# VH-VL binders against Thioredoxin-like protein AAED1, chloroplastic, part 3

Target 1, 196 residues: Thioredoxin-like protein AAED1, chloroplastic, of Arabidopsis thaliana (Mouse-ear cress) (q9zuu2)
Amino acid sequence: AITGASSGAGIGKGTADSLDTVKVLDLRGNEIPISDLWKDRKAVVAFARHFGCVLCRKRAAYLAEKKDVMDASGVALVLIGPGSIDQANTFVEQTKFKGEVYADPNHASYEALEFVSGVSVTFTPKAAMKILESYMEGYRQDWKLSFMKDTVERGGWQQGGILVAGPGKDNISYIRKDKEAGDDPPVEEILKACCA
Below, E stands for the ipSAE of ESMFold2; O stands for the ipSAE of OpenDDE; V2 stands for 0.75 times the mean of E and O plus 0.25 times the DockQ between their complexes.

## First folded at step 2 (VH-VL)

Design i5 (framework fv_ifinatamab; at its last look DockQ between E and O 0.10; V2 from the best seeds 0.00; counts 0 for: pae E 15.4 > 2, placed apart)
Fold by ESMFold2, look of step 3:
Structure i5 (fold): chain C 196 residues (1-196), chain A 125 residues (1-125), chain B 106 residues (1-106)
Amino acid sequence: as target 1 above (196 residues)
Amino acid sequence: QVQLVQSGAEVKKPGSSVKVSCKASGYTFTSYYMHWVRQAPGQGLEWMGYINPSGGSTKYNEKFKGRVTITADESTSTAYMELSSLRSEDTAVYYCARDTPSEYLWELYGAFDIWGQGTLVTVSS
Amino acid sequence: EIVLTQSPATLSLSPGERATLSCRASQSVSYMHWYQQKPGQAPRPLIYDASNRATGIPARFSGSGSGTDFTLTISSLEPEDFAVYYCQQYSSYPLTFGQGTKVEIK
């Protein structure tokens, strides 16, 4: 598993090149080059494990609580999830997420960014404790989304991360690759990268 | 209470098919995967496959080479396993089992917390 | 596929004795589960994820291990513990079980 955060113009060019051919789907099904999401503005892009994940829903909610700070800095909040447009729309309906949501059914962005995958990093004691903590805070797993064919068939063991990029397609200034399920950075770290 | 109740024992001839039912009660049927596991007399446990009752997606053990079909009927909260082209070595007890997370791991697949009582299928030539 | 080899095949012990059952995987596994099966009954969950006791399982049952080597321990056998025990991996498909260890009265 490769984990950590890095910053600076040096990482942006090489990572941006790996994303040149990557497209994601908006909620209407249109293909969007992923770099268009930060071409004209800075964006905080959260990559979910899958649309039914309780830990991803908690992360989305915590990032959304900082939406006003991001808006004040001209920074967009974006969530990308592996799965179908239907799963993405269900996520939006259930969570009322105020950021932009995109689907990556082919995992192309996850592959290009080399996010971690595997059972041993999905079912860890730390993830278990964070799941319990999330339930105590009122977040809930969507069992239907969690058990949908795409989630199980594509391996419900996909990990995600957080990207801060833009303005400009080549300008990637922060990457954090989750080393296990629920590996959240402090939100203040993300705010420093996007909005300081 | 949470229960899985299976259909009764079957006696079948080689080359025929059998369809075993598994009725779930006491929980939301579409929230959990249903697995099928068999056990030949005097032998261990063998995983056959699963179904996601929400949407009907399945995965099968390739050992059975398409002889197994797993289905679910959401309206009756019932899963089914059909095994075709029966052979004498298919004589076994067939179990349905619910996949559930522990208190720590809500997304844990393949940890079977609730099992049906088993259905004996005897294939006699 | 991942092959699980349990040892011993049969463990003959008296009530009150300590039972130690081994399960070895052909490659590293992240999640190992244990089940108990009594004659004429369905398997019952004992241990999830190597060491976590399932709900309602007595404290005399414990599990340990990681990687390829896993152990189920019954600290002091009671009459109802004479049964067959299976390990089961959930790390790759197909899901597989060990062949079982029978714990019987000496």
Scores: ipSAE 0.000, ipTM 0.447, lowest interface PAE 15.4, mean pLDDT 80
Fold by ESMFold2-Fast, scan of step 2:
Structure i5 (fold): chain C 196 residues (1-196), chain A 125 residues (1-125), chain B 106 residues (1-106)
Amino acid sequence: as target 1 above (196 residues)
Amino acid sequence: QVQLVQSGAEVKKPGSSVKVSCKASGYTFTSYYMHWVRQAPGQGLEWMGYINPSGGSTKYNEKFKGRVTITADESTSTAYMELSSLRSEDTAVYYCARDTPSEYLWELYGAFDIWGQGTLVTVSS
Amino acid sequence: EIVLTQSPATLSLSPGERATLSCRASQSVSYMHWYQQKPGQAPRPLIYDASNRATGIPARFSGSGSGTDFTLTISSLEPEDFAVYYCQQYSSYPLTFGQGTKVEIK
């Protein structure tokens, strides 16, 4: 059993239905139905807490290290954040992230996937240790981006997750909802879900 | 507007103490570390220490060991820097400056993005 | 403590000229910042983490460097750019500043 994750043929019936009306924004501001990200391909979709998040940037970096494996398997690497298009563009500029980036400023995808939110799950002793470790490893938070009015009002306390979906709009094969900030699965677990 | 407003100039005798205030407005006071930096007349900048207003944790430059105390009052969004056993060499403009958010409880990085206007402290006999 | 040495101590230049300011650290620095200060004023942030311009800073200001050698460049001096410039490291405590480079009108 995979702690904090679900996989198998029974996944996706309710979740796919809840995502039917969800749209995300590409870096140019175009509305894309979220299920289009995996309708014709498999995708690993990482959901950030916000685009300035140090732990989310660390997760983006370790997933990007495995992009060659994903590409070889025909799998797209996607990152979605609950911020604005401008924040998404700042994230791409600062991190040089090689995957696809989309904005969900109204966090419709986070609500549909029932990701947790709240100050108490964002700032736990365990999360503090993970942030310290990430900082020691060279990852940095964009504090101005983190405390912009839009970020705070639209989901600065939102938790993220990871999804593996497709090919096919209703095919969700893996879902992990983060329990607190810094709740990272082993990258090998994600590679097994997408690429084995 | 985000602002830091400091107390007025002071003239002190050698051996006395001075306490400078820095009132924050326009942001959540407990979300940012507050640093203190001084500048002697015609000289460069010297870091004194910081406080995390969220928990009151402090770090001081060893050069001021036992003489500097930095405090914060959350109810008034005001940081304080007290320097004791004053010498003529302590004559300087003292600045408060804002740094990265403190709620993550780690060692800081970042630049000082907002500065107080400065407080001139003159130490003379 | 990390000692930051700025050179030259003074640059006498005319408006329109290029200014190049150096900051050398006594040991490797991961986070180097630059500030501008005019007489009677608090320092103003210019460059964060070696090369990133602070909000509102004109494109003529640029920063570069890594390790022990850092540079601030002003591509074409404007009258308001004549000031003292300080580098500052945020790699180890105590935090330290360079002694400053004064850019003055010729």
Scores: ipSAE 0.000, ipTM 0.434, lowest interface PAE 15.2, mean pLDDT 77
Fold by OpenDDE, look of step 3:
Order: structure tokens, then C-alpha cells, then sequence
Structure i5 (fold): chain C 196 residues (1-196), chain A 125 residues (1-125), chain B 106 residues (1-106)
């Protein structure tokens, strides 16, 4: 099922419970409980389709543009992607993303959050247009990353979303699941959730 | 017409460095990875590394142990390969090769569709 | 690294004959490509992903295989087909090539 944005303590608690056992990897390969990312601080967490995704990179960029606002509010900017630590590092090298980056090679967080996956939600006319737009804006798909083993095994069809959580493991205030590739919310919506 | 044009042949002394250029035309330079592959005389092909001209990220064959540096100039649509601490064994034809775009599928095959004409680098005392 | 072993090293045949070239990988590969190289020229793409002909490649060229075993077949050799053929994997870094098979005229 495709779901949109949700908020509230009840929904947050349920979501938090689903993430209780989920771990991600930092750029050094350390295993981090995902909930620790917002345990002691508020965080905006962007879940990328994969580290090579042009639309994900665009999302990362427009979020990074608001990092000063987030910083002023004590909010961490975090990006999580499916794939290896090497892919994550490559992403950082290529994009110079200023937020924190973590790898989820097992897609555990994506499964826990029930992000959508499928060819039909990846290859839509709307997504195609957004891809073209992103290219026109100077963003590029890293096809090498896009078709690495982990990504290939899922066909590159994994979708992401955005989470705003913390402080507190159970304090999930915002969750938006992408309906299709390029399904980005207005940045103002994110700012309202994290920094209002 | 998509084309890769490389710089001319080089003769170098052992211990010196060589920098080979590869000028791309006929396509958007920053949209495709550029690889470097060399071929010693009478030998097979050896992959050296690639660059993403968009952002300049690189991947190298570790065999070269940091002797190879690949760069790209977007303004001139030119990729460069510099090999330092040259040895006689580095005598080879060096090729730039464009990463293959997917024509039919949303897939990357990871092949090389367009090649430069090659640059002979001779390392001799 | 993934080692690709091509066999035979040299294949001597006459025009019109069938050529079968083998490429064996030291481990399973996801993507295998084939190139043709003529003397004094750069390689050119021949087959993508085991079985897809590159643009402009005649139908007499075909590829097959998966896992560790791949085959390039030329159904009926033309004079212009006498060259060196290389397989190449893109499953892991570093990218690697086979040592090549020379198809020469008998």
C-alpha cells in the first residue's frame, strides 16, 4: 500500500517499535541502532532509493540547503541509503553532502518502514519527467552505484521517504513515504515538522 | 558524432610522469563516466580506473598503488590520466573509453562503447 | 579480482566456419561483455551482458552464458571477423578482461 505523510504519537510509537531492532552502518562501518540517530536530538532522516539515484541526490541537495535552519534548531540532517558502506562513501564524495550518511545494506529500515518497492512506482511518466528535470538542473544519476549488486537484486525499484524524529527514540513526529520516484514533499513541510 | 580524441604518443624516462588527455565531443561530457584502459604491446587489456566527470569522483585499480590520477575538465570536455613513477612495464597504448549508456533498458551494462584512438607511451632509458 | 580465462588462446578457422569462444570466470559474474579488436585499432564493443549485440554488430555474432561460463559464437566467419576477442566483467572491481582469443585464418 502506498501511504502519504503521517504524524501523531500513536503512529510514531508504532513506527518506532518497528525500528527497534533496526541497525544501520556509519561511514566507518560501525553498526548503529537507527533509533540512536534521534535518541538525544531531533533529526530529519531522508531515505534514499539508492546512493546513485539522481532524484535522491536532488532531495539531499534541497534538504542540505536548509541545513543552517536545521542546525539553528538543533536538528540533525541524516541520509540513509540502501547499499554498502563503499556506496555511501562514494555518495558523500560525489555529492559532498553535509549531513550524516548511513548505509542500510540489508534494507532493514526500508522494510520496517514499509517503503514502497516496485517497477511501476519507479518508472512512471511523472518520474521520468522529474528525472529529466533533475538532469537539466545539473544533477546526475550514478549508474555504477545504481546497478551494484545490492541495488540490482532489488532492481533499483526501492522507494524511500522522509522521517522526522526525536529527541527520544519513540518521538517520531513525521513520516512521509514516497509514492514514486521523485515524490518529494515541499521543503517547507519538512521544516515545519522539524523546526517550527 | 560521438568521438574521443587522445593526445599524441609520449616517450618518457623511468621515474618520470606522463599525462594523457582525452577530449570528448558529440555528447554531454558530464553525463558519462570515462574509463582508462591500457594495453601493453602484444598483451591484453588492463583497466586502470574511471572518473565521473560530474563531481570528479574516481575509482582506481589498486594495482597501480596510487600512481594513477584521473581528472576531468568540464569546461573543455577533456579527461586526463596521469601515471607517475613510470617503469618500463608501463609501456603501453593507453585508451580512454566512455561508459556505455543503456539504450534499451533501465540498466547499466558496465561496458565501453566509445574508445579513443589510443596513446602510445614508451618508457625507456 | 575476478580472473577471466579465455579459451582457446588461438582459433584457426576458414571463412564460413563456426567459431566458438569460451570465457570462464574465477567466480560468478553478473555482467559479461565481449569486445573485438583488430590490429592497430582500439577495441570495439561486440556483446553486452552476455547476449546483447552492440549497435551495428551483425547477427552472426551471438553470446550466451551465465554465472562463470560464457560463450561467444560466430555462426559463419567472415573475412573481417578475424581478430582478437576479449571478454570483460563488470561485477566487481577492478574491472577485468580475459587474456583474449585470437581468431586467425587457417
Amino acid sequence: as target 1 above (196 residues)
Amino acid sequence: QVQLVQSGAEVKKPGSSVKVSCKASGYTFTSYYMHWVRQAPGQGLEWMGYINPSGGSTKYNEKFKGRVTITADESTSTAYMELSSLRSEDTAVYYCARDTPSEYLWELYGAFDIWGQGTLVTVSS
Amino acid sequence: EIVLTQSPATLSLSPGERATLSCRASQSVSYMHWYQQKPGQAPRPLIYDASNRATGIPARFSGSGSGTDFTLTISSLEPEDFAVYYCQQYSSYPLTFGQGTKVEIK
Scores: ipSAE 0.007, ipTM 0.545, lowest interface PAE 10.1, mean pLDDT 87
ESMFold2 (binder alone), look of step 3: mean pLDDT 91; pTM 0.938

Design i6 (framework fv_ifinatamab)
Fold by ESMFold2-Fast, scan of step 2:
Structure i6 (fold): chain C 196 residues (1-196), chain A 123 residues (1-123), chain B 106 residues (1-106)
Amino acid sequence: as target 1 above (196 residues)
Amino acid sequence: QVQLVQSGAEVKKPGSSVKVSCKASGYTFTSYYMHWVRQAPGQGLEWMGYINPSGGSTKYNEKFKGRVTITADESTSTAYMELSSLRSEDTAVYYCARGPYWEDFSGYYFDYWGQGTLVTVSS
Amino acid sequence: EIVLTQSPATLSLSPGERATLSCRASQSVSYMHWYQQKPGQAPRPLIYDASNRATGIPARFSGSGSGTDFTLTISSLEPEDFAVYYCQQYSSYPLTFGQGTKVEIK
């Protein structure tokens, strides 16, 4: 069952227009229009709650396991976090993530996509169990990143999502907004959207 | 200079247990996973499991579950692999090997290895 | 578990010759690594993520491949290259190694 996901005819309604003015930062600090990430290729774009998020790091790992399927289909794997480029570089260093990483320190992409935010959706009983499970599997949260002034003041309670877009600036074929921390779609659902 | 130094060779009787140590130096012990790999004489390499010294989380090869226990002591920067209920088929060189901190399958390989510990199981 | 099959089992060559080693996986893998092992020594990392040379590895060593079919090439064998070579996947648990290819002097 799909929860929080949108696909098909409805997703072009204002979403591409709201992203048109959004820019993200690459790891060197260059401003990139977000639609450039999928203008010439298809991309799976995972949005993290923050770069220290244990559940977001576990999701990045699950998606990275399927990178060969994505590569075979000409699909880029991208992760965007709502933090600074320094936090993004720390994430890359700690996780060795093989996809592309971008920073969105002002949360413009999260606002344009209307991702969920709030303390009550971050700390549910289900989220607590998933965090414990992730720790048991060897994933670790970066507590310094999680409680940095920038993270707390600019979206410590922000939820993420997943987007499949491109090729083409206005072509958004799949969007899923996380309803709570650890609200992971089946990876097969994402592969069907990008690659089958 | 990164070094992994393992304990000396052991001769054990069938049914006993062996505990091999791997002392790390030259890096922050808790920043890397420690894996264990064995090699029977004249045979190939076989992965046994890992430990994340930061927090002590482990993962084992199902083939060894119930017999293998991997532990780490942060204060001495030492990892241990204990194998119980030894059989003659457990005669092998046992290696510790360093892996990157995060378990996300991308860019992971064993960049430094211990010298190996020969464990001989005979009656 | 993913089974890795290396071929040939033994490769008999002379110094200066090209060595081509194969590793086939029972299912698709994204992360394939290669190690060199000499008698009495621990394995030495050689190639990681199919095609990247590990630190200190000479340019004569190269790796390629994706999916289920991977290759290690030594463009011109030096005396110190005669060893056993193992492929290893890091795509799913349990982590697995191939059975090895022995490169020996003809």
Scores: ipSAE 0.005, ipTM 0.449, lowest interface PAE 13.8, mean pLDDT 78

Design i7 (framework fv_ifinatamab)
Fold by ESMFold2-Fast, scan of step 2:
Structure i7 (fold): chain C 196 residues (1-196), chain A 123 residues (1-123), chain B 106 residues (1-106)
Amino acid sequence: as target 1 above (196 residues)
Amino acid sequence: QVQLVQSGAEVKKPGSSVKVSCKASGYTFTSYYMHWVRQAPGQGLEWMGYINPSGGSTKYNEKFKGRVTITADESTSTAYMELSSLRSEDTAVYYCARELPYGWPFSDAFDIWGQGTLVTVSS
Amino acid sequence: EIVLTQSPATLSLSPGERATLSCRASQSVSYMHWYQQKPGQAPRPLIYDASNRATGIPARFSGSGSGTDFTLTISSLEPEDFAVYYCQQYSSYPLTFGQGTKVEIK
């Protein structure tokens, strides 16, 4: 045992180790090690509850408004959902999201990151108000996608989060786990983590 | 530069009310929960409540329910805490504090604090 | 409400010594934070979620614990570390703080 080997890496290193075996699917169905998303660049990675989620779509839109700032800093904007490739393609077609989209149909990344799940955290009073607000702002939920068997069985009650990682597979600088549906992080904090 | 700047010290009579302000700058005001915490002279910290400036939802410590009102003015990026029916035991330094979002390395902790406002209740 | 009990109430030590501060909760907590307060100042964040150092906090500060028992350790006291330390839970409402541990010069 060398003393340097027992140095106690931070939570970012422990999280990176948990992600080493995780793969996500690109829109063509190719398996990509998730850490390749930030191996050679910094990435802001938003994890959706599912691809039909109205609040997740609103978040994607708000992050996309800052894509020019991210691009100027050499930072990729990535969205991962726990659904199928077909659902990911439907999301891209409906939202016109300008970032990269990947599918994690077995939600392995969500398990590795220990994101919360449950009906009670999906249907809170705060979530209800956020959904109503989002509808008033013109955002719509894909109800068919939200209640498809695959979505319900594999991630309908799953909460998401946001990660800032890279450059480098072991470099995780920011992680936010959503406490309930619609628990949006301050965009300025994300910009500070990626781009300042 | 992220800052919370509070209004100046107040001397109030028993039975009156006080309204303390907390002006936020250097960040998006509506993106962070704002809490109010007080500290009586020589005593520890006591949580009073919070407001989510996005939508104005509040949560109060039951101890102050019916006497405390927390509000936020988005146009001026200012949070307010009003405490009514003041008693001598309400003499304290009142702090506003910004809540960090849940997640690593941030987790609901109060990362930025105002300088404090001393409220003295005396006859 | 969740009651947080800090011990000892006062810790009298010399610079260079190790300080170990305890915070015990009346029921299990998932989110425990630590703050430092110097006379005449607002509290300063130290440790988030039991063990994560806040930005700018030196490596001599460390936190540990889960459930009902939490510890803040200062491995080697510096003169600027003599202050009052508070634990705070964010597991249930109302949010509560411990009564504080005063670290003072022996």
Scores: ipSAE 0.000, ipTM 0.454, lowest interface PAE 16.7, mean pLDDT 78

Design j1 (framework fv_ifinatamab)
Fold by ESMFold2-Fast, scan of step 2:
Parts: C-alpha cells; sequence; structure tokens
Structure j1 (fold): chain C 196 residues (1-196), chain A 121 residues (1-121), chain B 106 residues (1-106)
C-alpha cells in the first residue's frame, strides 16, 4: 500500500525494499525476516525506544487494551525493541504483554525505517511531562535496562514508531515516526489504519 | 474455548512412518507455537519439537535427529508431527500442546487428548 | 541439555497434609513451570515462571525458587490432588521435563 493515515510520502517501494533484508529475533533467538511478520496477515508493529522505557511500556499497554479488536479483524499485535533477547524477555516478564515481542539488537529495522535518534529528542520538556504522567498512572521504568551499556550505546537515544503492514510483504499502509520521546498517536488513528 | 483435537491411535510396523495431526479450534492458531511431547507407557514426558505456523519455523530435539518433521497448515489450523524409521521404543502417547509462541514465556496452556502410537511387528 | 531431577520420586500422604515437591536443575534456569497429570489424561498447567498460578488453579498450590532449586507446595491435599507432578524448564533447547513425583494416598 502507498497511502496511510500518517505516511503521506513516507511509504513506498523504497521503504519496502529497505526492509526486505532486515531480520529480527523472536524470544528464543530464531532469526525471522521482518516482512514475515505481515506476509500472510495484517500487523500493527510498535517500535520501542528500548525495553526499559516507561513510555514504551505505556504504549504497549494501551495497544494491548485493543488486542481483542485487532484479533476480530485478523490483525496481529507486534512489539519490536532495539535490544537483546535477554532484555526482551525481561520486558515480557515485567509487563506480561499479550502481543508478540521481537528483538532487534543491531537496530537494522530502525535504520531501514529511518527512525529519529538523538539525545535532544529523548530529553525534551514534553517527554519529561509524559514520563511523570506515566508514573502517576502506575507505569514504571526499568532503570537497570535503561542504563545498561547495550541500551545506552545501541538504543538509549533511539526513538520508535508505529507501522501497519500486510497482508503481503510489500504492503505498508501506515507509518508514524515518533518525533520525540512520548510522541504517541491517538489509538483510534491506529485502529482506523488496521481495523476499519 | 481453545481446543486441540488429535488424530486416532495408530499401529505401525518397525521401519515405517507415522503422521499424527492436531487440529486447533476456538482461538488463534498461526502465531502460537505448537509443541509435540511424547510419553512412553509408565514413563515421563519427552519434548520432541515445535513449529510456529505463521513463520514455518521449527525446532527439534536432537534426540530425534533426522527422524522427526513438524509441519503446519494454516488454512485448516492443523499441525502435524511425522516420525520416520519407527522402532519399538517409539511406542508412546504423542501430545500436541500450545504455548504463547513469540509473545511470552508461559507454560503449554492447551493440550490435545493424545494419540497412542504402537510400534510392533 | 539441562537435566531436571525431581525428589522424592514418590510422596505418600493423607488428605489434609502438606506436600512439598523439589525440582533441581543441572544449571541455572530462568523459567520453570509445573504440570499435573492424572492417569489417562494430558498434563495440566499448574504453575508458570516459578511462582505464578495458571488460570483456574486453586490457592493451595504455590511455587517458589530460582536458579537451580525450585519447589512446588500443596498446602492441604484434596482428594483430586493425588497425581503425578512434572517440572519443566523453558530456558534453553531442548526443552526438558523432570522425571515426575507421584503424590499418592498413604
Amino acid sequence: as target 1 above (196 residues)
Amino acid sequence: QVQLVQSGAEVKKPGSSVKVSCKASGGTFSSYAMHWVRQAPGQGLEWMGYIIPIFGTAKYNEKFKGRVTITADESTSTAYMELSSLRSEDTAVYYCARDYGSGSYYPFDYWGQGTLVTVSS
Amino acid sequence: EIVLTQSPATLSLSPGERATLSCRASQSVSYMHWYQQKPGQAPRPLIYDASNRATGIPARFSGSGSGTDFTLTISSLEPEDFAVYYCQQYSSYPLTFGQGTKVEIK
């Protein structure tokens, strides 16, 4: 697909081609071509900043709240993080997330999708307010995961996004790239993109 | 809600192959891992392998090296386990069992009723 | 391969008594699960990730442990609890089960 709610000119043959060689790891270390996640089904794919991120956990929670709607539409809910399999497993243990989780330790998917990275976009006043709001709502950051060498050096400053793709390896119907930490789209926008 | 229904008992000769089916109903099939576990009469449980149907990715216990093949047909929500070069020690009840696949480290939450495979001449 | 050793092999007790079952791993295990099996039936999930009760499992069942030593406790045995119990590790392939502990009526 060429058009999506927040894609505009952001999706096309070039984006699909960039993802063609990207692999992610399932929770037991199997390499999965990322496009296999939406080859035979539609998927909502959320990309986390890192697995310890309080804002990423809040996003996972509000997407999981809509999993029944996604299931009714034949849509998979997927979360990808730019960390190790061990970090992904810790995320699943702590959050009990109902969707599928994959690790991208080399952040190849983030590079292919051209997601934003940098300290200035991670530490903004808006991001700080969203972190405080998330703590008040009961979400917690894993400080060990947030300050591990792998997280800081290979993903600590990385921003995420949301993708709606499939069925079909080259069918990307929606993409949103986060502008800064905590830049969440309304869940209704995602549901409209995946589920009518 | 979720139900796994396996094919019926089989009696096979040594050296032959058996293919056991496991049909899932009442829930999502494609993204959950489907495991195969066997139990010889009066003995414990032995893990054979799994498949995640959506990816076609299978993993096997090395003990069954070259003899076991696990497949899935998403259109019928059915998983299969084929064991070749059968020996008398392969006589067992074979179970299919589902876990959360790629989403979490939960136990095998739903099990089939089991299929008795008897290998005798 | 991680080897799981369950002890005792058989536990003979009366209804109302406490049952304590041990599972020891040959190396550190991150995810340990417990199953109950009655004759002629498939195993039933009981405890997952060392200490969490599976759906529908009564509060008398509890699990604990980490690393290489794990315990399943039944605080007060009911008649339906006399069965074989298996531990299972989900930390590395191949996945392995313990040899089972039979809880039988004394």
Scores: ipSAE 0.013, ipTM 0.550, lowest interface PAE 8.1, mean pLDDT 79

Design j2 (framework fv_ifinatamab)
Fold by ESMFold2-Fast, scan of step 2:
Structure j2 (fold): chain C 196 residues (1-196), chain A 121 residues (1-121), chain B 106 residues (1-106)
Amino acid sequence: as target 1 above (196 residues)
Amino acid sequence: QVQLVQSGAEVKKPGSSVKVSCKASGGTFSSYAMHWVRQAPGQGLEWMGYIIPIFGTAKYNEKFKGRVTITADESTSTAYMELSSLRSEDTAVYYCARSGDYYPLYYFDYWGQGTLVTVSS
Amino acid sequence: EIVLTQSPATLSLSPGERATLSCRASQSVSYMHWYQQKPGQAPRPLIYDASNRATGIPARFSGSGSGTDFTLTISSLEPEDFAVYYCQQYSSYPLTFGQGTKVEIK
């Protein structure tokens, strides 16, 4: 299991193998093998805690600010959340996120990547400060979506991460697993991994 | 500006098949969804299916189950729709139309000019 | 599948008049779009995501609505606006269109 940020040639072969059987859903409910998202292109894949998460929405926004740089490098911007298709569509309607959005309602990608989960890593003093700062910057949490039965039971305590992969199903060049809610990498680190 | 150019009109006999092409120019082909929509004379629009060329995966309207096949050739930026076991009720103008997989492109932003397929004995 | 019902089937109006077109969905729709079609032409995107004008669409066209009830309004009809208008949902497969509303010269 890789923890923290990792990059470089030869990294991610075990991770790629773990993802081989994982499928995600597009916004219309079609099953797509997750590795197809980077089979013929490079992708930055952000994994949300859940679709109502204010910190995840802030991350989506600053990654989207760099979409023109990613496009110029032939890199796709993808967000995956551990919720339903309906929740994913609500996320797009509320945020107007201009990357691709996929749902993983059974958390198969999160389990394969061994992302962190737990109440204690969701409700930390650091996370509380980052939520307050995000609100002050104009970002908002969907409280109803955050506390829906499905979100709480099947994704409310899940942490996310960021992956840079492709082109090629086995080519994972960067992985960062969030340690707690609001554990954001610098955007420059992501741009170096995808686009430099 | 993106342009979608379709193949010419076809007259086919019942029980045969037809394959219509849609060539994209200007802009990126591989990462956009290419859909097929038909319109019978004097009637409304009916969605048939789509393909996203980069994934190679197609999705079809169940009404055409087993009769429609949508493919794409990335090297020529061309999508194809093949409809088999043709009936007179398949007489229609067939359109290709493009959509994106991200906001705000969840709508048909560019359309081909249409291909009339006439099924008659 | 989501059934879209447009009303009225035909609007007979004169240039300068306001046109109001309705589209009702059999279940809640997240993405509703409107297209204009003239005889012998492909449909033209008009409104996307209920209320946003597509590129090049004049300000006299506006859309509104959410859930199951959506409206297209043309504030003052121009001669070139006499056409058939279709609503279309992009919320679930199969993607579906309404049957169309024909706006014709009175």
Scores: ipSAE 0.013, ipTM 0.589, lowest interface PAE 8.3, mean pLDDT 82

Design j3 (framework fv_ifinatamab)
Fold by ESMFold2-Fast, scan of step 2:
Structure j3 (fold): chain C 196 residues (1-196), chain A 121 residues (1-121), chain B 106 residues (1-106)
Amino acid sequence: as target 1 above (196 residues)
Amino acid sequence: QVQLVQSGAEVKKPGSSVKVSCKASGGTFSSYAMHWVRQAPGQGLEWMGYIIPIFGTAKYNEKFKGRVTITADESTSTAYMELSSLRSEDTAVYYCARDLSSGYYTYMDVWGQGTLVTVSS
Amino acid sequence: EIVLTQSPATLSLSPGERATLSCRASQSVSYMHWYQQKPGQAPRPLIYDASNRATGIPARFSGSGSGTDFTLTISSLEPEDFAVYYCQQYSSYPLTFGQGTKVEIK
């Protein structure tokens, strides 16, 4: 089976090979080989469902709370979303996210990593409760972005994940595939992978 | 190749405390969680808590809250578990175990030999 | 806390036979691990994340399952395989173990 597992068996060469041809866009529209993000440094790479996602914004926020720890360890904090450059710029403007942001409008990285997709995994009872909790905590979903034609066509039902990679293009040391919207690992697990 | 070596067996009186050590050698100590798991004679395994040495962050099983303290000394690559207010039901073999939570792995991959703590009057 | 129930409590088998051990969780588990323990010894990692063999573990050991139902299979028992086996979840705190299945000589 392809899907929803908390960790893939294909860490290392198989996963790195799948990413070898994948490019993402920086905020200015330049194409960057995704492996360049961890070529000369270690990186924690969070993959969002889309740039308007309230749960993805909450995840970005709690990862950013640990940026000082990551910086002390020489680790970059990166967020990739399956949207346009304009949507990525809107995300940065609205959230003031302190990490690096890249766009993957064609979902090439999501396909290579075999992330889960589907409406049933986006709108689960657990996800609904987490959305409500996030709103109560002050996080907001950009509903216009979430239901824009481009967002829906470019993977509005796409789930994300978290990757720890580098230094070295083929060095992938941690992968987690989100099972449903709001499926978050303990932050301690991520910190052990990147920064311990 | 990492190895975990624990301190020797102890006999304690009810109401006292015990501090068990676990020394790591051969591998990275600071960046992996060190768990403590106990096993009463003839019984199953019970998780007590862990520490991540480089952060000094510990997490405990609520069952032991207020009685257990897990610490680490990075300079000697040694983790400690102190259990206070001992009762006879605390008689058990106490194990330390390293958690490899890097990449695909989230399991206790290396275990110490165990330390028998006997609590008797 | 997540309760793990192992069945059967005891399996009495002969060398060469197939052993099938069950672990059922009280709620869905993302990370399930298996350990082997012999008298007087520390637990030995066998299977991690439901189906992956730990370093040095022979191919006769296999794991499967997801959600609430997990299985450990030993395809053909060797003399050294008679031991107690524990499942353990790493999905939520506190971490919990099953009560164990004892595989003993018939």
Scores: ipSAE 0.000, ipTM 0.437, lowest interface PAE 18.2, mean pLDDT 77

